VHH binders against Type II methyltransferase M.MthZI (mthZIM). Designs and how they scored, part 19

Target 1, 355 residues: Type II methyltransferase M.MthZI (mthZIM), of Methanothermobacter thermautotrophicus (Methanobacterium thermoformicicum) (p29568)
Amino acid sequence: MKTTHRIYFKNSADMNELKDKSINLVVTSPPYPMVEIWDRLFSELNPKIEETLIDEEDGLRSYNLMHEELEKVWHEVDRVTAPGGVVIINIGDATRKIGKKFQLYPNHVRTIDFFFDRGYQVLPFIIWRKQSNKPTKFMGSGMLPPNAYVTHEHEYILIFRKEGPRQFKTEEERKLRRESAYFWEERNQWFSDVWTDLTGVSQRLNHKNLRKRAAAYPFELAYRLINMYSIMGDWVLDPFLGTGTTMIAAACAGRNSIGYELDHNFKDLIESRINETLKLSNEIVMRRINDHIEFIREKNGKYYSENYKFKVTTRQEQDIRLYYPRTYKKIKNNEFEFFYQEVNPKKERQSKLNI
Key: E = the ipSAE of ESMFold2; O = the ipSAE of ESMFold2 at other seeds; V2 = 0.75 times the mean of E and O plus 0.25 times the DockQ between their complexes.

## First folded at step 8 (VHH; framework vhh_4orz_3)

Design d1 (from a3 with A35E; at its last look DockQ between E and O 0.75; V2 from the best seeds 0.00; counts 0 for: pae E 14.8 > 2)
Fold by ESMFold2 at other seeds, look of step 8:
Structure d1 (fold): chain B 355 residues (1-355), chain A 119 residues (1-119)
Amino acid sequence: as target 1 above (355 residues)
Amino acid sequence: EVQLVESGGGLVQAGGSLRLFCAASGFTFSDYEMEWLRQAPGKRREWVALIYSGGSTDYADSVKDRFTISRDNAKNTVSLQMNSLKPEDTAIYFCAADWGSWRTPLDYWGQGTQVTVSS
């Protein structure tokens, strides 16, 4: 097995490198409208935005203009997403004071409206609870009603499906789907509408000129979503690639990927992350196997993995196959291929004698 | 407490057969993978055979088609039938039990039984 991973350093409002209906899964986190660290990026995309923020102090107009910039990308996402494809957008609402007016700007609502209006099925989505040890920024009147504010500590993982459930009609496709199954306990943990076990990613300011913040979420977030909503060999797109997390997760999960990143300065960081994928992926696969074996100790299951002979909870888990990349090569500037090896029970058995 | 007691070792001529036994106690035998391992003088310990809790078996290449592992969950025993023995099969043979986690130490380990194959 081989996967391909491509990076385009350009604005993803134009993804002309991608054919219509070529993408199976989108996993991304855009710049968040009305969140201050993204003001410069949005103002560079549309100078009118700076005018509305500073000169006019018009939060609603700024919010609308920022979303119009994102919607250029969402239009391209819609074009490239295949029938039955899934679009997953991690986005947070913004709490912000513009002039003397404080409010929440509901980024998730505008994003849902965009896809819903275009016929996507809105699937049950996830609230990502990001516990913070930072003090509450906007308390309002504090202990004096009625002008105090609720602390806002979550983001959304919105999930949209294009043109109904994906179908698998050939025996080859159905076999690959069965091999891409996840464990029952992973399903139980991952398909929860509230996630509280993942920590966000922080970045330090660098020099006096604030660099664009990458749309960053932890590796595990991307890895879960990719396993939940794609099969091995699928094409995963991140139009706001940032530090490359979605691409690394796709590689670890045996999926192909394409990423767009406006800031060419991320190139070396992304390539460094790709370089580390070999160590990361093997450890992840071994952790999944060992977590499963530990889980199944307390459950007297009736089914067994056909490939690995350990117990599994359900009939659907019998054909699970697990791979990790063994090698990779750089094909051209910004394009990489990973070559995979299936986990080998016999090799692992001998290795246990030295632990 | 947990015990794994091997028996059935001894001296045998090349080409001969020997049957090893392992009696297990102190744990839920049917839930564990059972293994045979061996260690020859001056050599590293090596895996020989495994029988999963579900009854499937696997063997090291060096013993495949000559050795047969089996288990009796009613008696809590594991057997290793060794046919067509060669001098290189000379080793201390250990019975082991493991829950089956990968890249973690074996859970339980016996004291071993000597098998010596003479030319």
Scores: ipSAE 0.105, ipTM 0.648, lowest interface PAE 6.5, mean pLDDT 87
Fold by ESMFold2, look of step 8:
Structure d1 (fold): chain B 355 residues (1-355), chain A 119 residues (1-119)
Amino acid sequence: as target 1 above (355 residues)
Amino acid sequence: EVQLVESGGGLVQAGGSLRLFCAASGFTFSDYEMEWLRQAPGKRREWVALIYSGGSTDYADSVKDRFTISRDNAKNTVSLQMNSLKPEDTAIYFCAADWGSWRTPLDYWGQGTQVTVSS
C-alpha cells in the first residue's frame, strides 16, 4: 500500500489543481473571524476590514467581511467535494469588545448557514472543550448580576455531508470499508458530541518566534476525524494546512492528502513533521491494539478477528486491518509518497524477545 | 497465587519425541493466550509456540511442522508435542501466559523444564 501527499503553497480561494468532485473528506480549521490574532491576515486579504475594525468600530460589518473571505474557500471546498463526501470544519466563536460593545461573534452559525443553504446535510457535530489552562475571560460585572458573562472555552467541529450517504458499489470498495473500521470502544469515545479529552495548543500566528510551534488542533483530533469519516485510500483535503497536522494524520491513517497553505515559511516545519510521522506511526497503531486488548479483556467480546486473533465486540470489527508507514520518498518539492506495512503479530512478538 | 508448573522434560535421542505439560492456576486460564518459550545455554530466550484463547496457533519457523501446541481449558493445561527433535532444540522450556498485549512483558512465567537432545 502507498499514499500520496501534496502541498500547494498558495491561497486556497483558488484550488485549480483539484478536479471537481475529487475529494472524499475535508478536515480543516480556518483563521477565525474576529479573533484578534487573525485581524492582520484578514485585513491583508481585504483592506476594508481594517477600516471597519479601527475607523468605524463596526464589529458586525467586520465579522461579515471576514466571513466573505472564508466563503471564497468554502465555494472551492464545495466544488471539489465528491457526492457523499464529508466536510469537517473546526471553528471557534469569538468573544470580543469592539469600541464599548462586547459580544460573541457566532462563527459556527455563519459557517453552518453557508453549507446548509447549499444543500449539505448538517450532521451531529462536536463541541470541543479544549480545557486551555489560561482562557481569555470577559467577566463583565463579575459577581454582580445581570451584566456578568459566561467564560467561553469551547470550539465547534462542524460536520457536513454532500448529497446524502456515500455509496460503496464494488466489492473492492466494501472490503476497504470493512478493513477501515474502528473498534466499538473507539466509536463510543469518538462519536460523542462533546470532546473533553483533548487539550488545546498555543497558536500565535502573528508572532514569528512561535509560529513554527503552533498547530490549530492536536494530531489526535485530526486522526479521530479521519478514521471516523473516511476509508483507507481516500483523499483528504485541508485548505488551511498550517503546520501539517491533517496531512500527518492522514498519512498515519493510510489516506492520501492534499493541503493548501498560504505561508511558504511552513515548508520546512511540515517536512520535519513528515519524518516525525515515521517515528510515531507504529506506536500509534500498537497503542490502538493494546487499548483494545485491555478493553476486551473486561467485556468478553462475542466476535473474533481472524486477522489478529483477538475478540471483538461486533461483527463489523472482524475485518479490521491496521497499517503503518515504514518509509517515504520525496517525489518532488512538496509531494511525498508513503509506503506501508501491516502489523505482524508474529514479528512483533519475536522483536520483544530479542531485546 | 498465580502458578505455572512445567513438566515432561528430559533427555531424548535425536529424532525422538517429547511432550511438555504446563499446569496453570490462580487466573482465568481460558481468557489467556498460552505460550512456550525456550532458552539454550548462552543464548537469549526465544519464542517457540503460541495458542490463542480461541484455539488458533502460531509457531516459530524453526519448529513449525515438528511441534504442536494444544490446550485443555477444562483442566487448565497447555502442552507442547515435540517431534523430530534435534540437538538444536536443547533448552530450558518455559510456559507463559499473556493477555495478548504486544507492548507489555508476558504476564506470568513458569520456572521451566529442561529438554536435552543427544546426538
Scores: ipSAE 0.000, ipTM 0.285, lowest interface PAE 14.8, mean pLDDT 85
ESMFold2 (binder alone), look of step 8: mean pLDDT 81; pTM 0.817

Design d2 (from a3 with S53W; at its last look DockQ between E and O 0.68; V2 from the best seeds 0.00; counts 0 for: pae O 7.4 > 2, grease 25 > 24.2)
Fold by ESMFold2 at other seeds, look of step 8:
Structure d2 (fold): chain B 355 residues (1-355), chain A 119 residues (1-119)
Amino acid sequence: as target 1 above (355 residues)
Amino acid sequence: EVQLVESGGGLVQAGGSLRLFCAASGFTFSDYEMAWLRQAPGKRREWVALIYWGGSTDYADSVKDRFTISRDNAKNTVSLQMNSLKPEDTAIYFCAADWGSWRTPLDYWGQGTQVTVSS
């Protein structure tokens, strides 16, 4: 098995490199309208936005114009998404004072409306709760009612499906789907409507580079979503690639990927992270296996994976196959191919027994 | 409290046969994979035979077709039938149990039984 990963450094409002209905899964986090760090980006895309923010101090108009820029990308996402495909958008609302008015700008509402109005099924989605041990600046009048404000500590992982459930019609497709299953305990953790385990503490347990989250969401967020809503060999798109997290997660999960990034200055960082994927994928697969074996030791599962010689909880887990990239190569500019190896339970047993 | 007790070792002539037994107690035997390991003087311990939870078996190349591992979950025993013995098979043989976790130490092993094959 191999996967292909392509990066286009251009505005994803035009994704003409991609054929209609060619993408199985979109996982992305756009620039957030009305979040100050993105003002310059949006103003460069549409200079009227700077005028409405600075000269007019018109928050509602700024919000609408910023969403109009994102909707150019959502139109292209709609065009390239295959029937039965899933579109996942991680987005936070913005709390912001414009002029003398403080309010929340409901980015998730506008995003839901775009896809819902175009016939997408809005699926149960996830609140990503990001708890901090530090007070926020948005206390309002503090202990004096009624002008204090609720602390804003979450983002939304919105999930949309195009044209109903995906069908798997051939024997080969159904086999690949069964091999792409996840463990029962992973299902319980991942398919929760609130995620609290991807906080700053989770980032501190990972490599320290993740502590500087200027433009990237956590690897685990993308990795879960890709495993939840795609099968091996699927094409995953991120029209706001940033530091490359979705592409890295797709590679680790045995999916192909395409990313768009407007800022060419991310090239070296993305390539560095692509280069690190071989080590990351093996470690992640081994952690999943060992976590499962520890879990099933207590649970005492009723079914068996003959592939890997361990117990599983459900019949659907019996055919799970886990791969990690063994090698990769660069194909021209901004394109990578990864070559995979399946985990080997016989070799692991043999090496462990030679103590 | 966990015990793995090997027996059946001894002196045999080359070409002969021997059967080793391992009695297990103090854990849920049927939930564990069982193995035989051996250690010759001055050598590292090495894997000999393995019987998985699902009943499949695996053997080191050096003993393939000569040794047979089996288990009896009702009696909490594992055995190793050793045929066509060679002087190279001389070693202390250990019974081991493992839940099957990857890249972690073995859970349990016994004190061993000596097998000596004379030429």
Scores: ipSAE 0.013, ipTM 0.532, lowest interface PAE 7.4, mean pLDDT 86
Fold by ESMFold2, look of step 8:
Structure d2 (fold): chain B 355 residues (1-355), chain A 119 residues (1-119)
Amino acid sequence: as target 1 above (355 residues)
Amino acid sequence: EVQLVESGGGLVQAGGSLRLFCAASGFTFSDYEMAWLRQAPGKRREWVALIYWGGSTDYADSVKDRFTISRDNAKNTVSLQMNSLKPEDTAIYFCAADWGSWRTPLDYWGQGTQVTVSS
């Protein structure tokens, strides 16, 4: 098996490199309207936004203009998403004071409306409660009612499906789907409508000028979503690639990926992370196996994986296959291919018996 | 009390055969994977044969095609049929049980049975 990973350094409001209906899964986090760190980006995209924020102090108009810029990207996402494809958008609402008025700007509502109005099925989505050491906090009048405010510390992982459930018509497709299954205990952890076990973390960065833009979400968030909503060999898109987390997660999960990133200065960082994928993927696969073995020892599963010689909880887990990239090569500028090897846990187990 | 009791060892001429037996008690035998390991004087223990929970088997390269591991869940026994024996096969042979995890050391060990192959 191999996967292909491509990066386009341009505004994703135009994704003409991608054919209609070519993408199986979108996992992304856009710039958040009305969150201050994104003001400059939105103002560069549309100078009227700076005027409405600063000169007019018009929060509603600023919010609407910022979403109009994002909706250019959502139109392209809609065009490229295949039938049965899934679009996942991690987005936070913004709490912010503009002029004298404090309020929440409901980014998740506007985003849901865009896809719902276009006939997407809105699936149960996830509330992500970030464990951050610097939550945005507005207290209002503090201990004095009625003008105090709830502390806002969560984001939304919105999940949309295009044109109904994906169909798997050939035996080859059904086999690949079965091999792409996840463990029962992973399903129970991942398919929860509240996630509290993932923090909003900064990635360790090699470049000083990139440190102030923390990764939008941790690797594990993308990795879960990719495993939850795609099969090996699927095409995963991130139109707001940033530091490359979705691409790295797709590579580690045996999916192809495409990323768009406006800021060409991320090139070296993303390429560095591509180099690190080989070790990270192997570590992730071994972690998943070790965690399963610990779990299943207590669970005493009723089914068996002949592939890996261990018990599993459900019949659907019997055909799980886990792969890690062994090598990669640069095909052309900003395009990489990874070549995979299936994990072989019994060989490692056998070597440990020589004690 | 968990017990693994090996038997069937002895003295054999090179080219001969032996069958080892391991009787298990004190645990749910069918939930465990079983192994044979061996230790020659002055050497470390090495694995010889495994029989997994699902019934498949694996062998060390040095014994492949000569040894056959099997289990009888009704009798709580595991066997090792040893054919075409060589002097290098001389060792104490141990029966071991493992939950099917990939953690070492193995959960249970027997006391061993001596196999001596003369030239």
Scores: ipSAE 0.026, ipTM 0.548, lowest interface PAE 6.9, mean pLDDT 86
ESMFold2 (binder alone), look of step 8: mean pLDDT 82; pTM 0.819

Design d3 (from a3 with D31Y; at its last look DockQ between E and O 0.52; V2 from the best seeds 0.00; counts 0 for: pae O 10.3 > 2, grease 25.3 > 24.2)
Fold by ESMFold2, look of step 8:
Structure d3 (fold): chain B 355 residues (1-355), chain A 119 residues (1-119)
Amino acid sequence: as target 1 above (355 residues)
Amino acid sequence: EVQLVESGGGLVQAGGSLRLFCAASGFTFSYYEMAWLRQAPGKRREWVALIYSGGSTDYADSVKDRFTISRDNAKNTVSLQMNSLKPEDTAIYFCAADWGSWRTPLDYWGQGTQVTVSS
């Protein structure tokens, strides 16, 4: 098995490198409209936005203009997404005071409206409750009603599906689907509509403060979503790649990936993280196996994986295959190929017997 | 109380055969992988043969094609047929049971049975 990973350093409002209907899964987090750290980016894309924020103090107009810039990307996402493909957008609402007015700007509503109005099925989505250290709070009048405010501490993971359930037409595709299954206990953890077990991340980049929220979400968030909504060999797109988290997660999960990033200064950081993928990938797969073995000891699994010689809870888990990238090569600037090895739990168990 | 009781050991001439038996009690035998290990005097314990709960088998390279592990889930027994024995096979042979966990130590093992192969 081989996967391909490509990075384009350009505005993803133009994804002309990608054919129509070529992408199976999108996992991304855009710049959040009306969140102050993104004001400069949006104003560089459309100078009118700065005028509406500062000169006019017109929050609603600023909000609309910022979403119009994002919608250029969402139109391209729609074009490249295959029938049955899934679009996942991590986005937070913004709480912000413009002039004398405080309000929440409901970014998730505007994003849902875009895809819903274009015929996407809005699937049950996830509220991501992040643990944070002392977020900025807008208290309003504090203990005096009625002008106090609720503290806003969550984000959304919105999930959209294009044109109905994906079809698996060939036996090869159906085999890959069965091999890409996840464990029953992973399903129970991952397919919850509220996630409280993942914290937000903030990363200060080398020699530069490119932006405060350079990594929009942790590796595990992307890894879960990729395993939940794609199969091995699928193409995963992140039009707002940032530090490369989605691409790294796709590589670890045996999926191909494409990322777009406007800021060319991320190039060296992303390449450094690509180079480190081999060190992490075996560890990630072995942790999943160890967690499963611990779980199944207590649950007396009814079915058996002949592939790995351990019990599983359901029939659907019997054909799971787990791979990790063993080697990679750089094909050209910003393009990488990873080569995989299937995990060998038998070898690990045999070494345990020689103590 | 879990017990694994080995039997069938003894003295055998090089080139000969011997069959070891292990009787298991005190746990749900069909759920466990069963193994034979051996330890020669002054040496580390080493794996010999393993039979999975589903019935498939694996062997150490040093005994492949000479030894055969089998199990009987109805009788709670595991056996090791040892053919073409060599002096290097001299060791105490242990029966062991393991759930398949990555964690050490193994779940259960017996007291062992001596196999001595003379040249």
Scores: ipSAE 0.011, ipTM 0.436, lowest interface PAE 9.0, mean pLDDT 86
Fold by ESMFold2 at other seeds, look of step 8:
Structure d3 (fold): chain B 355 residues (1-355), chain A 119 residues (1-119)
Amino acid sequence: as target 1 above (355 residues)
Amino acid sequence: EVQLVESGGGLVQAGGSLRLFCAASGFTFSYYEMAWLRQAPGKRREWVALIYSGGSTDYADSVKDRFTISRDNAKNTVSLQMNSLKPEDTAIYFCAADWGSWRTPLDYWGQGTQVTVSS
C-alpha cells in the first residue's frame, strides 16, 4: 500500500488544483472569527475588517466579514467534497469586547447555517472540553450582578455529510471498508458527543519553540476523526493545514491527504513533522494492538481475528487490518509518498526472543 | 508461583520422532499463548512454534510441516510432536508462556529438555 500527501502554500479560497467531488473527508480548524490572535490574518485577507474592529468598533460587521472570508473556503470545500463525503470543522465561539459591548460571537451557528443551507446533513457533533490553565474569562462587574459572564471552556467539532450515506458498490470497496474497521472499545471511547480526554498540549513536540506553534488540535483528535469517518485509501483535505497535524494523522491511518496553508513559513515545520511519521505511526499501531489485547482478555470476546490471532468483540472487527508506513519519499516540492507494511503477528512474536 | 516443566526429550536417530510435553501451573493457562523455543550449542535461542489462546498455530520455517504444537486447556499442558527429525534440530527445547502483548518480553519459560538427533 502507498499514500500520497500534497501541500499547497496558497489561500484555500481557491483550490483549483483539486477536481470536483474528489475528497472523501475534510478535517480542519480554521482561524476563529473574532478571536484576537486571528485579527491580523483576517485583516490581511480583507482590509475592511481592521476598519470595522478598530475605527467603527462594529463587532457584528467584523464577525460577518470574517465569516465571508471563511465561506470562500467553504464554497471550495463543498465543490471538492464527493457525494457521501464528510466535512468536519473544529471551531470555537468567540467571547469578546468590541467597544463597550461584550458578547459571544457564535461561530458554530454561522458555520452550521452555511452547510445546512447547502443541503448537507448535520450529523451529531462533538463538544470538545479541553483542559487549559488559560481559559477565556471576562469578569464583567466581578461579584456584582447582573453583568456577569460564564467562562468559555469548550469548542465544537461540527460534522456534516454531503448527499446522504456513502455507498460502497464493489466487493473490493466493501472489503476495504471492513478492513478499515476500528475496535469496539475504541468506538465506545470515540463516538461520544462530549470529549474531555484530549488537551491542547497532548501532542508535545521535541523543541520548546515548536510547542508555542502547536496545532489547534492534538494529533489524537485528528486520528480519531480520520478513523471514524474514512476508509484506507481515502483522500483527506485540510484547507487550513497549519503545522500539518491532519496530514500526519492521515498518513498514520493509511489515508491520502491534501493540505492548504497560506503561510509559507510553516514549510520547514511541516516537513520536520513528516520525517517523524514513521516512528509515530509504528508506536500508535502497537499501542492500539496491545490495548485491544488487554481489553479483550478481560472481556473474553465472542469473535476471532484470524489475521491477528486474537479475539474481537463484534463480527465487524474480524477483518481489521493494521498498517504502518515503512518508508517515505519526497517526490517533488511539497509532495510525499508513504509506503506501508501490514503488522505481522509472527514477526512480532519473534521480537520477544532478543535476549 | 508459575511453573513450566518440560519432559519427553532424549536421543533419537535422524528421521525419527519425539513428543515433548510441558506441564503448566500458577497462572490462568487458557488466557496465555504457549510456545516452544530452542537453543543449539553456540547459538541464540530461537522460536520454534506458537499456539495462540484461540488454538491457532504458527511455526518457524525450519520446522514447518515437521512439527506440530498442541494444547490441552483442561490439563494445562502443551505438547510438541517432532517428526522427520534432523541433526540440526539438536537443541535444548524450552516451553514458554506469554500474555500475547506484542513487542513485550516473554512472561514465563521453563528450564528446558535436551533433544539430540544423531545421523
Scores: ipSAE 0.005, ipTM 0.457, lowest interface PAE 10.3, mean pLDDT 86
ESMFold2 (binder alone), look of step 8: mean pLDDT 83; pTM 0.830

Design d4 (from a3 with R103Y; at its last look DockQ between E and O 0.01; V2 from the best seeds 0.00; counts 0 for: pae O 22.7 > 2, grease 25.4 > 24.2, placed apart)
Fold by ESMFold2, look of step 8:
Structure d4 (fold): chain B 355 residues (1-355), chain A 119 residues (1-119)
Amino acid sequence: as target 1 above (355 residues)
Amino acid sequence: EVQLVESGGGLVQAGGSLRLFCAASGFTFSDYEMAWLRQAPGKRREWVALIYSGGSTDYADSVKDRFTISRDNAKNTVSLQMNSLKPEDTAIYFCAADWGSWYTPLDYWGQGTQVTVSS
């Protein structure tokens, strides 16, 4: 098995490198409208935005203009997404004071409206309670009603599906789907409408401006979503690639990927992280296996994985196959191929038994 | 109290055969993987054969096609049939049981039985 991973350094409002209906899964986090760290980026895309923020102090116009820029990308996402494909957008609402007015700017509503109006099914989505040490608070009048405000500490993981459930019509496709299954206990953890067990990340970077642009979700967030909503060999797209987390997670999960990133300064960081994928993937796969073995010892499941010689909870887990990338090669600048090795139960047990 | 008791070791000439037995008690035998390991003087322990709770088997390359591991869940025993023995098979052979965690020491060990293969 191999996977292909491509990076395009350009504005993803134009994704003409991608054919219509070619993408199975989108996992991304855009710049968040009305969140201050993104003001400069949006103003560079549309200078009118800076005018509305600073000179006019018109929050509604700023919000609308920022979403218009994102919607150029969402139009391209719609074009490239295959029937039955899934679009996942991590986005937070903004609480912000513009001029004399404080309010929440409901980024998730505007995003849901875009896809819903274009015929997507809105699937149950996830509230991500991002565990950070210093949540931003707007208290208003504090202890005096009625002008105090709720502390806003969550983000959304919005989930949309194009044109109904994906179909797997051949035996080969159905086999690959079964091999891409996840463990029952992972399903219980992952398919919850509230996630509280993931923290945001900050990377130690040599350049402060790069660090600010690398607003990141953790590897585990992307890895879960990719395993939840795709099968091995699928094409995963991130139109706001940043530090490359979605691409790295796709590689670790045996999926192909494409990323778009406006800021060419991310190139060396992404390439460095791609090299680290080889170590990360092996550790992730081994952790999943060991966690399962400990879980199933207590559960004492009724079904069996002949592939890996352990019990499983459900029939659907019997055919699970786990792969990790062993080597990669650079095909062209910004294009990589990964080559995979399946977990070898004999080798793992030999290592344990030779003590 | 968990006990694993090996038997069947001894002295045999090269080309001969032996059958080792391991009697288990004190745990739910059918839920455990059972293994044979061996240790020659001055060498590290190495695995020889493994039989999973589901009945499938694995063998070290050095003994493949010569040794056969089997288990009897009704009698709580595991055995190792050793054919075409070579002098390099000389070692203390240990019975072991493990729940399959892969990152912990094996859960239970026997005291071992000596197998000596003369040239």
Scores: ipSAE 0.011, ipTM 0.464, lowest interface PAE 9.1, mean pLDDT 86
Fold by ESMFold2 at other seeds, look of step 8:
Structure d4 (fold): chain B 355 residues (1-355), chain A 119 residues (1-119)
Amino acid sequence: as target 1 above (355 residues)
Amino acid sequence: EVQLVESGGGLVQAGGSLRLFCAASGFTFSDYEMAWLRQAPGKRREWVALIYSGGSTDYADSVKDRFTISRDNAKNTVSLQMNSLKPEDTAIYFCAADWGSWYTPLDYWGQGTQVTVSS
């Protein structure tokens, strides 16, 4: 098995390298409008944004202009997404004081409106609750009503589907779908509308000049979403690739991927992360197997996986196959082919336990 | 009652040096990442330097090798040593504290201190 991964270093407002209806899944996190670390990026895209933020102190106009820049990308996402395809956008709202006015800027609302107005089915989506014990500066009047404010600690993982449920018409597609199933207990964990078991990430990068300019979500967030909403061999797109998390997660899940990143300086970082992840890729995939073995020992499931010689809870889990990328080959500076090996959990567990 | 108070700004000739200080109170200083930002008149506020809770640092390319950020967890202070100053370094410099989540606004800001670099 082999997958292909391509990076385009350009603004994703133009994705002319991609044919219409060629993408099965989008997983991305854009720059968040009205979050201060992103002001420079948005102002470089549209200098009027700096004017509205600083000279006019007009939060609403700034918010609208920033979203107009993102919507150029969402138009291209719509064009390239295949029927039955899924678009997943991780986005947080911004709390911010402009002039003397504090408010939340509801980025998730504007994003939902964009896709809903264009006929996408809005699917049940996920609140990613990032627990923090640290104070926030936007307390308002503190202990004195009515001008105090709620502490804002969550983001959204918005999920949109284009043109109804996807169809699987060939036997090869059906086989890949069956092999791409996930365990019953993973379904119960992953398909929850609130996620509290994933922490946010600090952008601590080996390349100091990139530390504050990269958006990041954890590998596990992308890995779950890719397994939840695609099958092996699918094409996954991230129009805001950043440090490469979605591409790396797609590779670990046996999916092809395409990423767009405006900043050419991310190239070496992405390659470094690929190498780091590939050294541990068997272990990452094996954790799913190990967790299942612990779970099913107590559950004593009624169905059986001949592939891995353990019980499973449902009939749909019987054909699960898990692969990890063993090696990769660079085709061009920005294109990779990954080559896979199927996990062997019995051998791996025995070898690790020295048995 | 969070407070960040900057000091050490002033007028300096091009090529000269200044050291900025920021005194912090009202939060658990050692848990926070500390930063210096600057804003020239009519311009957006931009990052200059960052020091993580563990002591590692990051700098904007425009100030790298000229500026050094440091922190003293015992005194709850962060400082910025600015060497080889240029007229384009003229700005109000702000001390800021952030938990380092990247998904929330910066938690705390100071009032700023003016740095003016003349030819």
Scores: ipSAE 0.000, ipTM 0.107, lowest interface PAE 22.7, mean pLDDT 84
ESMFold2 (binder alone), look of step 8: mean pLDDT 81; pTM 0.817

